# Ledger of designs, part 1: VHH binders against p0c7u1

All scores and structures are predictions.

Target 1, 165 residues: p0c7u1
Amino acid sequence: MRQHRQFMDRTHYLLTFSSSETLLRLLLRIVDRAPKGRTFGDVLQPAKPEYRVGEVAEVIFVGANPKNSVQNQTHQTFLTVEKYEATSTSWQIVCNDASWETRFYWHKGLLGLSNATVEWHIPDTAQPGIYRIRYFGHNRKQDILKPAVILSFEGTSPAFEVVTI
Unless a header shows other numbers, all headers, positions and changes below count from the first letter of the chain; Kabat numbers aren't used for antibody chains.
F, E and O stand for the ipSAE by ESMFold2-Fast, ESMFold2 and OpenDDE, each averaged over both directions (binder to target, target to binder). V2 = 0.75 x the mean of E and O + 0.25 x the DockQ between their complexes.
Where letters were taken out, [cut] stands.

## First folded at step 1 (VHH; framework vhh_7sr4_2)

Design s02
Fold by ESMFold2-Fast, scan of step 1:
Structure s02 (fold): chain B 165 residues (1-165), chain A 120 residues (1-120)
Amino acid sequence: as target 1 above (165 residues)
Amino acid sequence: EVKLVESGGGLVQPGGSLRLSCAASGSIFSINTMGWYRQTPGKQRDLVADITSGGSTKYGDSVKGRFTISRDNTKNTVYLQMNSLKPEDTAVYYCARDTYEILSGYEDYWGQGTQVTVSS
């Protein structure tokens, strides 16, 4: 029973491949991959610097297959929305993937590449302040002559401000 | 309101150095990741360097070992020290917060940039 853990799998096949090319591409999809120069959890699209209550904050991360997290869940959540607390100089969790106002979408790309989109539908009850979104995932890695492993990773968005009308 | 003001650009000969500064307004500077990006006409902006609130840094492959990003949270300023400049470093340099890549619609949060020209 996973409350509000919505997975949106998008796959696009626009090209016809030879049988050998098709086999190679299918084999490369067994593992999770990050774009060159990036790592899992890296931010591809940050939230805007500022939102109003009632708007939707969105962050896109370099993703990995969420099925890896089902069996290896270390944080018991795929995402958090956190508010900065200046008095303690720390981030406080205000909601996670079980919250009605959060959505998680996984977009499967080619050759093991994928994106994870986290949305926070900012409720009218949100306190004004500084917020961030975090993503907790697991990637499957297979090195030459080594057994496959599942590795945890974390991504953290840059901070953004929520203001009230 | 987010306001970023870049300065320190100019004309320099190959092998020279420049120090760029970005003054940020707003109470959230100390907790944001800050970055420098560059753009040549007709091309997409690319990441030069970024620095987290805690000081962790990332650099583009073409600038590693030559450029150093730093920040002063008490002054709300991020810096880019550029050494061993090459003609290929010629671009408009932009300060930004909150990204590796800025998509359309975030242009309001970019400064006007500062021109760096490396030529003999």
Scores: ipSAE 0.000, ipTM 0.107, lowest interface PAE 17.1, mean pLDDT 75

